# VH-VL binders against q17rb8r558to768: the designs that were tried, part 25

Target 1, 211 residues: q17rb8r558to768
Amino acid sequence: TAELSHLTKNVPIFVCTMAYPTVPCPLHVFEPRYRLMIRRSIQTGTKQFGMCVSDTQNSFADYGCMLQIRNVHFLPDGRSVVDTVGGKRFRVLKRGMKDGYCTADIEYLEDVKVENEDEIKNLRELHDLVYSQACSWFQNLRDRFRSQILQHFGSMPEREENLQAAPNGPAWCWWLLAVLPVDPRYQLSVLSMKSLKERLTKIQHILTYFS
Short names: E, the ipSAE of ESMFold2; O, the ipSAE of OpenDDE; V2, 0.75 times the mean of E and O plus 0.25 times the DockQ between their complexes.

## First folded at step 10 (VH-VL; framework fv_romlusevimab)

Design g4 (at its last look DockQ between E and O 0.82; V2 from the best seeds 0.76)
Fold by OpenDDE, look of step 10:
Structure g4 (fold): chain C 211 residues (1-211), chain A 119 residues (1-119), chain B 108 residues (1-108)
Amino acid sequence: as target 1 above (211 residues)
Amino acid sequence: QVQLVQSGSELKKPGASVKVSCKASGYTFTSYAMHWVRQAPGQGLEWMGWINTYTGEPTYAQGFTGRFVFSLDTSVSTASLQISSLKAEDTAVYYCARGPYDYGEFDYWGQGTTVTVSS
Amino acid sequence: SYVLTQPPSVSVAPGKTARITCGGNNIGDKSVHWYQQKPGQAPVLVIYYDSDRPSGIPERFSGSNSGNTATLTISGVEAGDEADYYCQSADYSSDYVVFGGGTKLTVL
C-alpha cells in the first residue's frame, strides 16, 4: 500500500545537515540504514523523508525540513546519489526508530498570515530592503565563492509579488539562509519561525554582520 | 526473469574441500548483494554472510570464518562458496540468495546445493 | 546477538486463519520479512517489511509488526499452505541478518 505523500507519523529522518524549503539538497548515501530508508521511500511511493541536524541531547533537532526525492541514482556498490529538494518545515512531536534510522511524528509548520494592511505594507518594505541587502552581499562575494554557491544551490530566487502566497514565505529567504555561513543553531532558530517579519529581521541582522 | 542456479549435489569426505557455485541471470549482477544461507538436515535457516558483488568484499557471520570463503566471477555473474577442511557437521543444503545492499529481504533464492560429508 | 523466536509448530483447520508469531526485543523497531519453505524446496519470500506482499503472493497472506512481536497471518488456509515459515530481520549494530527458528504449519 502506498503511503500518503505528506507523512506525519513515523516519518523517516535523515540526520545530517540543515535543509530548507525549496532549496536543493543533494545527498550521497552510503550507510546501509539510509540506503534502506531511501529505497523504502521509493517503494512506498512517498518519495519523502525528513532532514534534521544532529543534536547532542535528542539525537536530532526539534525542527527540520521534509525532502522531496526528485531522482535517485543507485550505484553498483550499493551507494546512492539522491537529488532532493526542500519541502515543508516540521516540528518533531515524538521520536522513534526503524531499521537503525530515526523516525518522528511531526507537525508541519506554516507562516502566520498578516491581515492588517499597514502591517503588510511594512512587511513589504522590510522584505524589499533585506532582499536588496542580500543581493548586495552576494554580489560582493569573491568570484570563487559565488560560483560555488551557484553550483550547489542555484541562483537566488526572485522577489515574489505575494509574500504570503506560500506557507513558507519567499523562497529567496531560505536560499539565503542556506548559503550564509552561520551556525546551524542559528539557522535552526530561523527555520522554526512562523513569522516572516521575524525571519527577515534575523536575516537582516546576519547580513549586517557580514557586511 | 531473475534466476539463481546453483551447482549440483556434492558428496565429500571429511577433510576435503567443496566449492558451490551460484550463477545469476536476468538482472545486473553487481546491483545486488549475494547472501549465503545454510540449512542442516531438519534444521532452520542459518545466515552465513554475504559478498558485495561489485567490490568483492565478503562479510562472514559468526561461526563461518576461516573455512568458509565467498568469491566471485563477475564475468559470468557467478558467486561461489568454498568450504575447506569439511566436517560431518557441514552436511547441509546451502542456498545463495539475492538481497539489496541494505540487509533487506531476500527476493530470489537458488535451488540449493546439498553437501554431504561422510566417511 | 539479536534473536528471533518462533513457535516450533502451528496447526490450523482448512479455511481457518493461521497466525505465526516472531518474537524479538523491540522487533517493532525493525522490519521483518517472512519466507515460506515447502519440503525439498528453497524458501520463498511471502511478506517483506512487516506487511508488504510480493507479486504473486495471495492476499490471504498478511503481516504485522509491533512491540515485541511480528505476526504472519494466513487467512483461509489451504492444504497447499502447509510449510515451514521463517521470519527474518537484521541487526544494524552488527550488520547481521537474523532468521527465526522456523514454524511448521500443519493443515489439519
Scores: ipSAE 0.857, ipTM 0.926, lowest interface PAE 0.5, mean pLDDT 95
Fold by ESMFold2, look of step 10:
Structure g4 (fold): chain C 211 residues (1-211), chain A 119 residues (1-119), chain B 108 residues (1-108)
Amino acid sequence: as target 1 above (211 residues)
Amino acid sequence: QVQLVQSGSELKKPGASVKVSCKASGYTFTSYAMHWVRQAPGQGLEWMGWINTYTGEPTYAQGFTGRFVFSLDTSVSTASLQISSLKAEDTAVYYCARGPYDYGEFDYWGQGTTVTVSS
Amino acid sequence: SYVLTQPPSVSVAPGKTARITCGGNNIGDKSVHWYQQKPGQAPVLVIYYDSDRPSGIPERFSGSNSGNTATLTISGVEAGDEADYYCQSADYSSDYVVFGGGTKLTVL
């Protein structure tokens, strides 16, 4: 059943908000079509669906993030309360429809690992600098805003010893992108990146803008 | 063991009223919607609508308003269909069927209640 | 307003394969469920979500759905399969259920 975690055809798509790897994404689902989508994902054992933001030219953006269902509560009044967390990133190849909700054929994305020892050293130096900048930004927030972030998103993940262990890079990068009030176009561009160096560089530019 | 047991057949005159009951057992009654489906003699299945078993709010298909009323008695896990001002065209078998709140499949059906309207 | 169209009847010899169609505009973009109704009995779900079988339904019952046609396929037809068969879907734009007109399967 390992094939269930790698589905790529006719993937159900919830068109709503930006989701990121490792970041919780709690949902309230009201429409019968999406309630059906959730119930079927559980029944088939996939327990996941794609999340994409809307797009003015297409129904939804060309990039998104799979949401893994951790818990669901179907209420008789037609609501569903769905506890999810971000998983694999993907690129949309083809768009479709099923039962009134969007579907897609997708291609999964993973970071390209750097193997050159000098590049790894430079990557570590950049990472530690940007992480320190992110910590400073977070500590300089007013207490109200920090509390709101902690309540909604949880604590900033601790930095990881192996920067390239996870296929999507360090979790704190995604957490930070989820909480920063940036232009959706920049958020989507970072989601699509396969280079940790590029991602850290973009994050650094964003932090400098808000400093 | 999921079971839907309907009330017995009825013979009525035009202008009378009838109440068809559907008693559910073997599951949490409020976790599924209750749908009503009509089948006139020799005809196909016709969806009449459903009732939200948690809120009691009914939804009626086109053409089933006014004389057709869905109701609940949750204390005995029972859904009911009341038909007032009976007409000859109301002669049919009436089924209750359990379904999810997303208009999905009907996995359990009552045995049906025949309502015959004649002079 | 969404309409599901079934042939009124299908005849098949014992041991052969019966195919019962359910037509609708872009029905491949909808999930289709199938019910068997024997004379004097309530309908029984035999296929749901195009091709899934409920527990207790023999493997010789199968379903497919693409384009404008969903199909219930019964291989190795037996006399006991003689029944009316209904397809069913939903319209999520207006949130209602629709049935096909039914197909009488005769085993000759």
Scores: ipSAE 0.625, ipTM 0.851, lowest interface PAE 1.9, mean pLDDT 91
ESMFold2 (binder alone), look of step 10: mean pLDDT 94; pTM 0.956

Design g5 (at its last look DockQ between E and O 0.80; V2 from the best seeds 0.00; counts 0 for: pae E 2.8 > 2)
Fold by ESMFold2, look of step 10:
Structure g5 (fold): chain C 211 residues (1-211), chain A 119 residues (1-119), chain B 108 residues (1-108)
Amino acid sequence: as target 1 above (211 residues)
Amino acid sequence: QVQLVQSGSELKKPGASVKVSCKASGYTFTSYAMHWVRQAPGQGLEWMGWINTYTGEPTYAQGFTGRFVFSLDTSVSTASLQISSLKAEDTAVYYCARGPYDYGEFDYWGQGTTVTVSS
Amino acid sequence: SYVLTQPPSVSVAPGKTARITCGGNNIGDKTVHWYQQKPGQAPVLVIYYDSDRPSGIPERFSGSNSGNTATLTISGVEAGDEADYYCQVWDYSSDYVVFGGGTKLTVL
C-alpha cells in the first residue's frame, strides 16, 4: 500500500482557482508542466491532483481541494481539456516543486460529527432554515444571472436526508459557495471549516448580505 | 507496432548538403512530436531540437539554429533533417525519436543515419 | 545550461547489482528518464518518470530520484546488460532536453 501513503506526500498542486468538494471544475490546460502532471496522474492510476489558489506570500494557499479526474482530452495543439470534480479538502503541511509545478505534503480535512441528540436536532433546524433562504435567494435572482449559474454549475443539489453522512457535509453548501461572489480569503476560511454549524451560519450571513 | 525507419547512411564532401528522412508507422503521426538527436563518434547523445508534427513549427537547440532545418511531409508520415554547408564536425549518427507534447520520454527511436563528411 | 553528470564507467560482476548515478542540482525536482544503448544500436527507454518501467523491460531494472542524485539500479546483472546508459531530463526553464554524458556498464 505504498501508493496510499504517496497520496499525502508530494501531491501535485495545480495553482489556479478555488475548488470545492462535489463541485465540477472543468479546466483548459495549456502549460507543458501541467500537461505532464495530468498525464502522469493518469498513467500511475491516481487520477487526482490538488487545486489551490495563489498566495502572495507562499505561492499558493494553505488549504485546497483535491480534484478527481473524470475525463481528459490531450490535444496536439498543446491544450488539455480536463473534466474534474472536487473531492477531499486538505491543509498544506510542506511545499515543494516538480518539473516547474508545485507539490505539497498534505493532511486531509473532514467535518467533525455532532453526536448529541439535541445538537443534531438544532443542526437540522438550522440547515432547513438556511437551505430555504438559499432557495429563495436563487429564485429571486435576475433571469440572466440565474441562467448563467445553471449553465455553468447546474442546479442546486437536493437536500440530503443525513446531513452528516458525507465527510464534507451537504453538497448544496459547496455548490452555493461556488456560485456566490465571495472574496478569496473568506472562501478559504469556509473551506477550512470542520463544523457544519459554522459553515451554515456563515452561509446565512452571506445570504443576508446579498438580500 | 510503432516504427521509425530512417534513410540510409551518407558520405558527403564539405560544403554539400544532406537530407535525413524518418518515416513513421504504427501510430497517428501528428499525435507525437518528432525529436532529432546527434551522436558524434565516441561521444554521447546531443539533443538538436524537435518539430511539432501537427503545426509544423520547429524548435532548435542552441548551436543548431543555422544550417539545420527540420521539416515534415505529413501525407507520408515523414520528418526530415536537412544539413547544409556540411563541415567535418557534422560527422555523426543522427537519430529521430518520438516524444509526447510535454516533458515526457522518448519511447521510440529510429535506427540512426550515419553522415560522414570527408575531405 | 543545466548539466547532468554521470560516471564514465561502472564495472560489476555477473549476478551482482549495478548502480549508475546521474547528478544534477536539485535533480529530485525534475523527472528523469533512462536509456540503454548497445554498440551500433539506437537507444532504448528502460526507465521513465524516475522509477517507472516500460513494458518489456525486466523487473531487475529500477530507478530512484531524490535530492541531487538519480540512480538507475540493475540487479542480477547479466552480460547482455553491457551498454552505455544515459539519463535525461527536461530543463523547464529553457524547454530544452538535457542528456547526461553516459556511463559504460561493463560486466566482468
Scores: ipSAE 0.462, ipTM 0.776, lowest interface PAE 2.8, mean pLDDT 90
Fold by OpenDDE, look of step 10:
Structure g5 (fold): chain C 211 residues (1-211), chain A 119 residues (1-119), chain B 108 residues (1-108)
Amino acid sequence: as target 1 above (211 residues)
Amino acid sequence: QVQLVQSGSELKKPGASVKVSCKASGYTFTSYAMHWVRQAPGQGLEWMGWINTYTGEPTYAQGFTGRFVFSLDTSVSTASLQISSLKAEDTAVYYCARGPYDYGEFDYWGQGTTVTVSS
Amino acid sequence: SYVLTQPPSVSVAPGKTARITCGGNNIGDKTVHWYQQKPGQAPVLVIYYDSDRPSGIPERFSGSNSGNTATLTISGVEAGDEADYYCQVWDYSSDYVVFGGGTKLTVL
């Protein structure tokens, strides 16, 4: 049993959709293998598993996000509704199998910190610009889409005073990435980035496209 | 306290039928699957199949199709196994066992029901 | 069909450690459960999820599973541990529950 916060060996992998740090990811689990996976995660005390999108070549993507189980509702017919939230990002090092569900040895991803004052200033400016663009984009959405997003993902997180306080950078970036109607492969590329500047640049590009 | 209480021992002749019951208590009956396991005299455990206690859908292992029928009476939290056209080879102890719907461990077992088939 | 192989018998002196193996192809990729059955009694779950112990089961009981072999280990064996032990898996390919043939543990 690995430490709860640093599970890196034989991490159970739910192969489904993209997950992101700090973003809620509710799941409806009906397959026995995943029922087992969830139950095991709870019983072992980790209350975590990895989420990866499917990949035609490797069964699942090389990058993913850990999901923290907040609550599980077991239904009478054996199904479960699982309340989860995104945690750490990871890169897959090795793939395995357990009772029909995938497992992986992983390494966690963290952003590389920028130390140069000028670079920090530039990063702040870019961040503020993209945040503003994101806000504008969201406000210009049709009411029904905006409501759906709010219902499913919650409100867009506020700007952080310190952009480098969290290992994954600002939370609003992940929220935005989750709600943007882009290809999962594109989202995956952003998820794998360890540079906030690079993520912001890509996000800005997407926003420009949808403007 | 979780309990599975099975019906009493049965002595039958070849060709007859027998119905073994398993009454569950101490938990929500439909929240767990009910499995059936057979153990012939001096032999090991043999999985017969299971029944979904919520939907009533039975699943039979190979070798236990046709003459073996799983059923439920949810009103009294009871699962039943019926064996028709009994053969001498059906002589065994039959167990009901509770398990999750994820094919996990059998955490609670009935006390077993001995079925003896003899001419 | 998936097959689990257990030794038919294991003998151990009191106070010593007993190891009961359960062999299966890539059994490490499966979850193994262990049951204890004493004469005339129903099986009792003693290990689940390869290595977890149900409430009431002594810490002397432990389990491991890797490669092609799962092992039930009973340390400090007592006379009361004499019983038949069965390993069990779920074969997700066939959706069958599979039991090993059982191992008779004799305390000398």
Scores: ipSAE 0.782, ipTM 0.904, lowest interface PAE 0.7, mean pLDDT 94
ESMFold2 (binder alone), look of step 10: mean pLDDT 93; pTM 0.952

## First folded at step 11 (VH-VL; framework fv_romlusevimab)

Design i1 (at its last look DockQ between E and O 0.67; V2 from the best seeds 0.00; counts 0 for: pae E 4.6 > 2)
Fold by ESMFold2, look of step 11:
Structure i1 (fold): chain C 211 residues (1-211), chain A 119 residues (1-119), chain B 108 residues (1-108)
Amino acid sequence: as target 1 above (211 residues)
Amino acid sequence: QVQLVQSGSELKKPGASVKVSCKASGYTFTSYAMHWVRQAPGQGLEWMGWINTYTGEPTYAQGFTGRFVFSLDTSVSTASLQISSLKAEDTAVYYCARGPYDYNEFDYWGQGTTVTVSS
Amino acid sequence: SYVLTQPPSVSVAPGKTARITCGGNNIGDKSVHWYQQKPGQAPVLVIYYDSDRPSGIPERFSGSNSGNTATLTISGVEAGDEADYYCQVWDYSSDYVVFGGGTKLTVL
């Protein structure tokens, strides 16, 4: 599995939507180029491709998230239903093209762990404060919006005992970014962050705006 | 084993018609597209188009939209090419070839059917 | 529309290496497939996705594709390799299949 996690050259890129670590990203694929991309991924055994949003200057954004294929159903009429979940985040180093779909050379991103005891304590305090703000925001949503989020994304993940155990930080942060009604530029900037403190601070600012 | 078996060679006069059949076996017929490829004497391969074996909808390459008709009989796993108002220029070997719906590689080909149009 | 260019012929001595080229604008951005056709026979797929070999094709057949040129390489050429060879792509922009003009490999 570790060799598959290190795919970094000519990585296939689906240019469509924001994807986040741990968050399901179901896809309904009808474009021939993306059907081919997915079929190739299955045939080679990598079962992964990158997801990036479009960018007017560079065709797609400089940061994205790998999607792990969980299930795929190829229909005889050429459509595909693809069940994926977000994995590792990445930075785009070089862009390319194959059979009409984009490719990239990439560098994977992981959070930098904080080791100082005082900094860990401060990080924990910030985390708990922002988590509480997120819960309050979610509970204060109009019933229709809350129901839509629950149906599509599920419940907010519970807080994790070890904030720094996962290489991408707590899952609830990514869930929240997936459901928040914010400008994609803010979402993309958070995706690129390697500091959990910075991510939590940005989320806090967004939540304060909506309070 | 995947196999595509085409109908026998045909000798025709100009103005006649011909129907070339391609019978598939060894796989689920409706799971793969069927393509038609022409090869005139001493010349290269020329893609004519394909037919969606699930919906029956044909797609024709430019230059093949008039006298050339693709059809199916899925009950016997058979694709057919009909050529009407035959011209001397239609003299060629006609191949059926199986491809995935993503239109990439042709992994199995029929043996070819020679159609000769002469006066 | 999209055009693939192949040399009409290539001659190679037995035991040597044959290289058959397929030229196209940005062909490195496309998956190239190669077919072998012997006289009076149907084409046979020998390389797909630039460099993969179907089951039953000897390992001395290989392929590469970058920039504006794809290449089919046959090492240790045998008399039985004498055939016409065609490259093929699927052109996403036109949604058409495109074949090269073919290359006659002669083993002398």
Scores: ipSAE 0.301, ipTM 0.743, lowest interface PAE 4.6, mean pLDDT 89
Fold by OpenDDE, look of step 11:
Structure i1 (fold): chain C 211 residues (1-211), chain A 119 residues (1-119), chain B 108 residues (1-108)
Amino acid sequence: as target 1 above (211 residues)
Amino acid sequence: QVQLVQSGSELKKPGASVKVSCKASGYTFTSYAMHWVRQAPGQGLEWMGWINTYTGEPTYAQGFTGRFVFSLDTSVSTASLQISSLKAEDTAVYYCARGPYDYNEFDYWGQGTTVTVSS
Amino acid sequence: SYVLTQPPSVSVAPGKTARITCGGNNIGDKSVHWYQQKPGQAPVLVIYYDSDRPSGIPERFSGSNSGNTATLTISGVEAGDEADYYCQVWDYSSDYVVFGGGTKLTVL
């Protein structure tokens, strides 16, 4: 369809939960509007749609994450099980509607790179510290919870050598954000940040709270 | 090549019943929904409803409940429309049309079956 | 129920461009499909999802949809294009398929 020909204009939006870059997001789709949306995404070849949390004022949040469809299993009764993974973050510019599901004009978000060597050094130190804290937090979880997290989200990604190689920063930060039991509004604030330092700082704060 | 072949023209009296068949070929029958569309003489297209070819569940549009029954014979890839207690106003061409599930466009149509109800 | 409104007839000279409109409340929020029906024949899908064209349909056929109006455009109209044209939507609220009243295109 014309609306799916461009991934920045009239992007179909699945309004449900938070999604994050690189984080798997399995979906069980049963609503007709989203069944249609998924089928269209496959048909047009884009195999992508946006994920946003609900917003009482604006229908859905101003920020979200693209989901890449890796696999779709269509059930005979019309439901579908969709294997998706987080891609690019986006900001909503305009909201719309198409055949019962929400659409949006969006702009992609990318981290602002730090160029100063001293700042890079400081960022690395902060990153390593927070990573260690995250590992400690995860290891101290009860076995049952740890197992559930691993089953649903997989293992925490390892540290990256280049913190600024990916436009969304280190993958483990998003993994951690996904597994931390925090309010979606807080998660959304982190998702919208274009500074790795700011994200790490907030994540550290959350870890401290749960320690 | 996808084909929908419908049964031949019918002439019935008021109160009688008619069954129109639609045989599908060239594709997996249960992978697509079958819709029914009516067109009275000199009038436009009117959607009657559809049947899930996998589950056999019919859905009828308003105005097409009661006397209209959608059915399947999956063994021969055939959808059928039965109209009971025929009325003069039932005189029309009836079409079966294939539609992808959750895609409500009709990419293939039967040739139509003319049902004439006359005393 | 959701209603689609089409002009009953449109006339166009050969080689010219025909535009057939389909009006509906916020129809731009719906996907519009178009069918061509020649006398004594079954309808044929010519445009789907507002502007997509099935294989075998000439490029002369195009579609647009915004606001309250969808439009089927036929450029370089030929005598063979003379037919009835129907717009169609799926109404999410009622879960009904809705057809327009049809437009008779006459090639002068």
Scores: ipSAE 0.728, ipTM 0.878, lowest interface PAE 0.7, mean pLDDT 94
ESMFold2 (binder alone), look of step 11: mean pLDDT 94; pTM 0.956

Design i2 (at its last look DockQ between E and O 0.77; V2 from the best seeds 0.00; counts 0 for: pae E 3.1 > 2)
Fold by OpenDDE, look of step 11:
Structure i2 (fold): chain C 211 residues (1-211), chain A 119 residues (1-119), chain B 108 residues (1-108)
Amino acid sequence: as target 1 above (211 residues)
Amino acid sequence: QVQLVQSGSELKKPGASVKVSCKASGYTFTSYAMHWVRQAPGQGLEWMGWINTYTGEPTYAQGFTGRFVFSLDTSVSTASLQISSLKAEDTAVYYCARGPYDYSEFDYWGQGTTVTVSS
Amino acid sequence: SYVLTQPPSVSVAPGKTARITCGGNNIGDKSVHWYQQKPGQAPVLVIYYDSDRPSGIPERFSGSNSGNTATLTISGVEAGDEADYYCQVWDYSSDYVVFGGGTKLTVL
């Protein structure tokens, strides 16, 4: 169908939790509307759908993340366990619905590149600082929590040599955002940012709060 | 090849009961829901409900509660429809139809079972 | 209850294009499936999810769905296409499967 033929128009939206670039997002799907959505995504070959948190005013948030289906395990009773990973971030332009699930016209988000050498240097310094703080935070967690995080999200990604190589910036930032126990609204604000500097600054603020 | 084979035609008197069977083959029986559709003579298709072939839980459409019972025999991949206290208006062709658990399309149908209720 | 409305009959000459409509409130927000039923036979799925075609169904069959109307289009109609056609949706509000009243296609 037209809604699943393009990933910018009538993109199916799973309304549930926050999703982030590069971060695994396993799903247990039991509602008929989402079973249909997943099945259709596979049939059409897109194997993608958007993830957005719920919003009281707009049904779902203005920003989200695409999820790439890596694997689907269909259970005998019609439920499914879906292995997904975060892809591109997007902004919602228009909302719709299909067979009970939400759809959206979207535009993809990409970071604005910093080109000034001095700014790049400063960005690197900030990045390294925040990364260190993140590592410290994680290491200071209780063993039980640390183990839970590792089991669910995997290890924290390593630092990247080129901070601007990926359109979404360093992967560890998203990993950290996913594991930090902050309000989804706060996480959403970070997800919507196109400046790595701004994201790092906000993440640093969160880390400071939890330190 | 997927096949749904239904039991033969039935002629019953008012007040009697009938059981229509639908035997599935060519696929995992419990992986798909089984729906029942009624078609009165010269009329359109009418959805009666469905049964979860894995859990055995039936769901009946409005108007098909009480006298209509969906059941399973998973050992032989068979779904059944029982109609009790038959009425003349129950005269119709009854179809079983396979569908996914998301209520979407019916991709395979039984050949239909004609139930005639006449005094 | 959700209702699907079809014309009771459509006539078309051989080789021409037949269009069978299925009306419903915001039907564009639903996936529409179409079934062909020939006399004395069980229904056969010919279009699913508005416009997808099952294996074995000729390319002459196509579907569209927007707004309040879904349409089954049969191009190059043949005598063998004479049948009753039913549209079907799942109404996610009521969790009911709903069929249209059916359209008899006559090939003149």
Scores: ipSAE 0.846, ipTM 0.921, lowest interface PAE 0.6, mean pLDDT 95
Fold by ESMFold2, look of step 11:
Structure i2 (fold): chain C 211 residues (1-211), chain A 119 residues (1-119), chain B 108 residues (1-108)
Amino acid sequence: as target 1 above (211 residues)
Amino acid sequence: QVQLVQSGSELKKPGASVKVSCKASGYTFTSYAMHWVRQAPGQGLEWMGWINTYTGEPTYAQGFTGRFVFSLDTSVSTASLQISSLKAEDTAVYYCARGPYDYSEFDYWGQGTTVTVSS
Amino acid sequence: SYVLTQPPSVSVAPGKTARITCGGNNIGDKSVHWYQQKPGQAPVLVIYYDSDRPSGIPERFSGSNSGNTATLTISGVEAGDEADYYCQVWDYSSDYVVFGGGTKLTVL
């Protein structure tokens, strides 16, 4: 119905790849179940569905990201090209099935705000250090890789004045996770984090490995 | 205005062939799958399969993989069902029906073509 | 292969409510579509995706689907509702379409 994608019950789930808040997630859809799922989301006006990676034990991961449909091009042969961008993160509470695609009852994730003055200062210092490391890594990429990243993901989002204003934390963190060649399990772990400090720490470890 | 118009009823002898046509109008023909559904006298609906109207690739239900052939002429937006080596048991009404290329409903049906096979 | 089971017939008095069932294992995990077929006519879609109503179908037609049973409900039954009714799903494991055997609705 029109409010399906805004509700936390029976949310349609595309089981495919990692998606992150604010990050584009282009899709090529050919499986009948997912073509149906997307067509229904457009017909009902919700224009959203959840994205989760597959899991060997549970069919799909316990965490995911909502995708907002920006544009759909239905090809004459029945395939579709879907332009999406990441929205809110979520935790899976209960799993279901409809027409061969997965559904879930979910709860949305938001970062826990740090209120202690000393902790805020330490968080800003850590953020600035890791942001600098990310910028250095991006500047030192070979031209081919930098161009590919810019084409598919755009430039790194600007440093945000208020680190805790957005419920998912700074957008550049998600951009970086999307473009880094890291193990999907590491990416999923960061997606699930409600602590910006933990997220920045893990990103720092990943960047140190590549530097 | 979506419309599926089928060819007229046929009276055939056993062993003959018949071709049932289904001409589509009012929509982009290659954007929807075409399904074939059989209904024997006094019986229910039986799905025979479908054809991808863009690629021409048919899919046949179990029991329809031999004497039944789906085909297309996209230049005139027409799907066809050919039945060879007709048997008395092929006596039925044959419907074409349109559906999206996913797990969906059949929103428009042809009027049906009665094929009668008798000696 | 997936099987849908419908009662062969249902009788209802004018103005009353008719309920036509469609049974299948875990049918609640499938979208159920319903067709009305009057004598000598092609089927007409009356409910799709369990409970959605096409344009032109009266509000007294409704549908539900849960567990192992989907139900087409016609409230305030009229003589013009007398027809055969078929449920239909896709069996996503085989990619085949499955129809129920049909239910003849008789209006006293």
Scores: ipSAE 0.490, ipTM 0.804, lowest interface PAE 3.1, mean pLDDT 90
ESMFold2 (binder alone), look of step 11: mean pLDDT 94; pTM 0.953

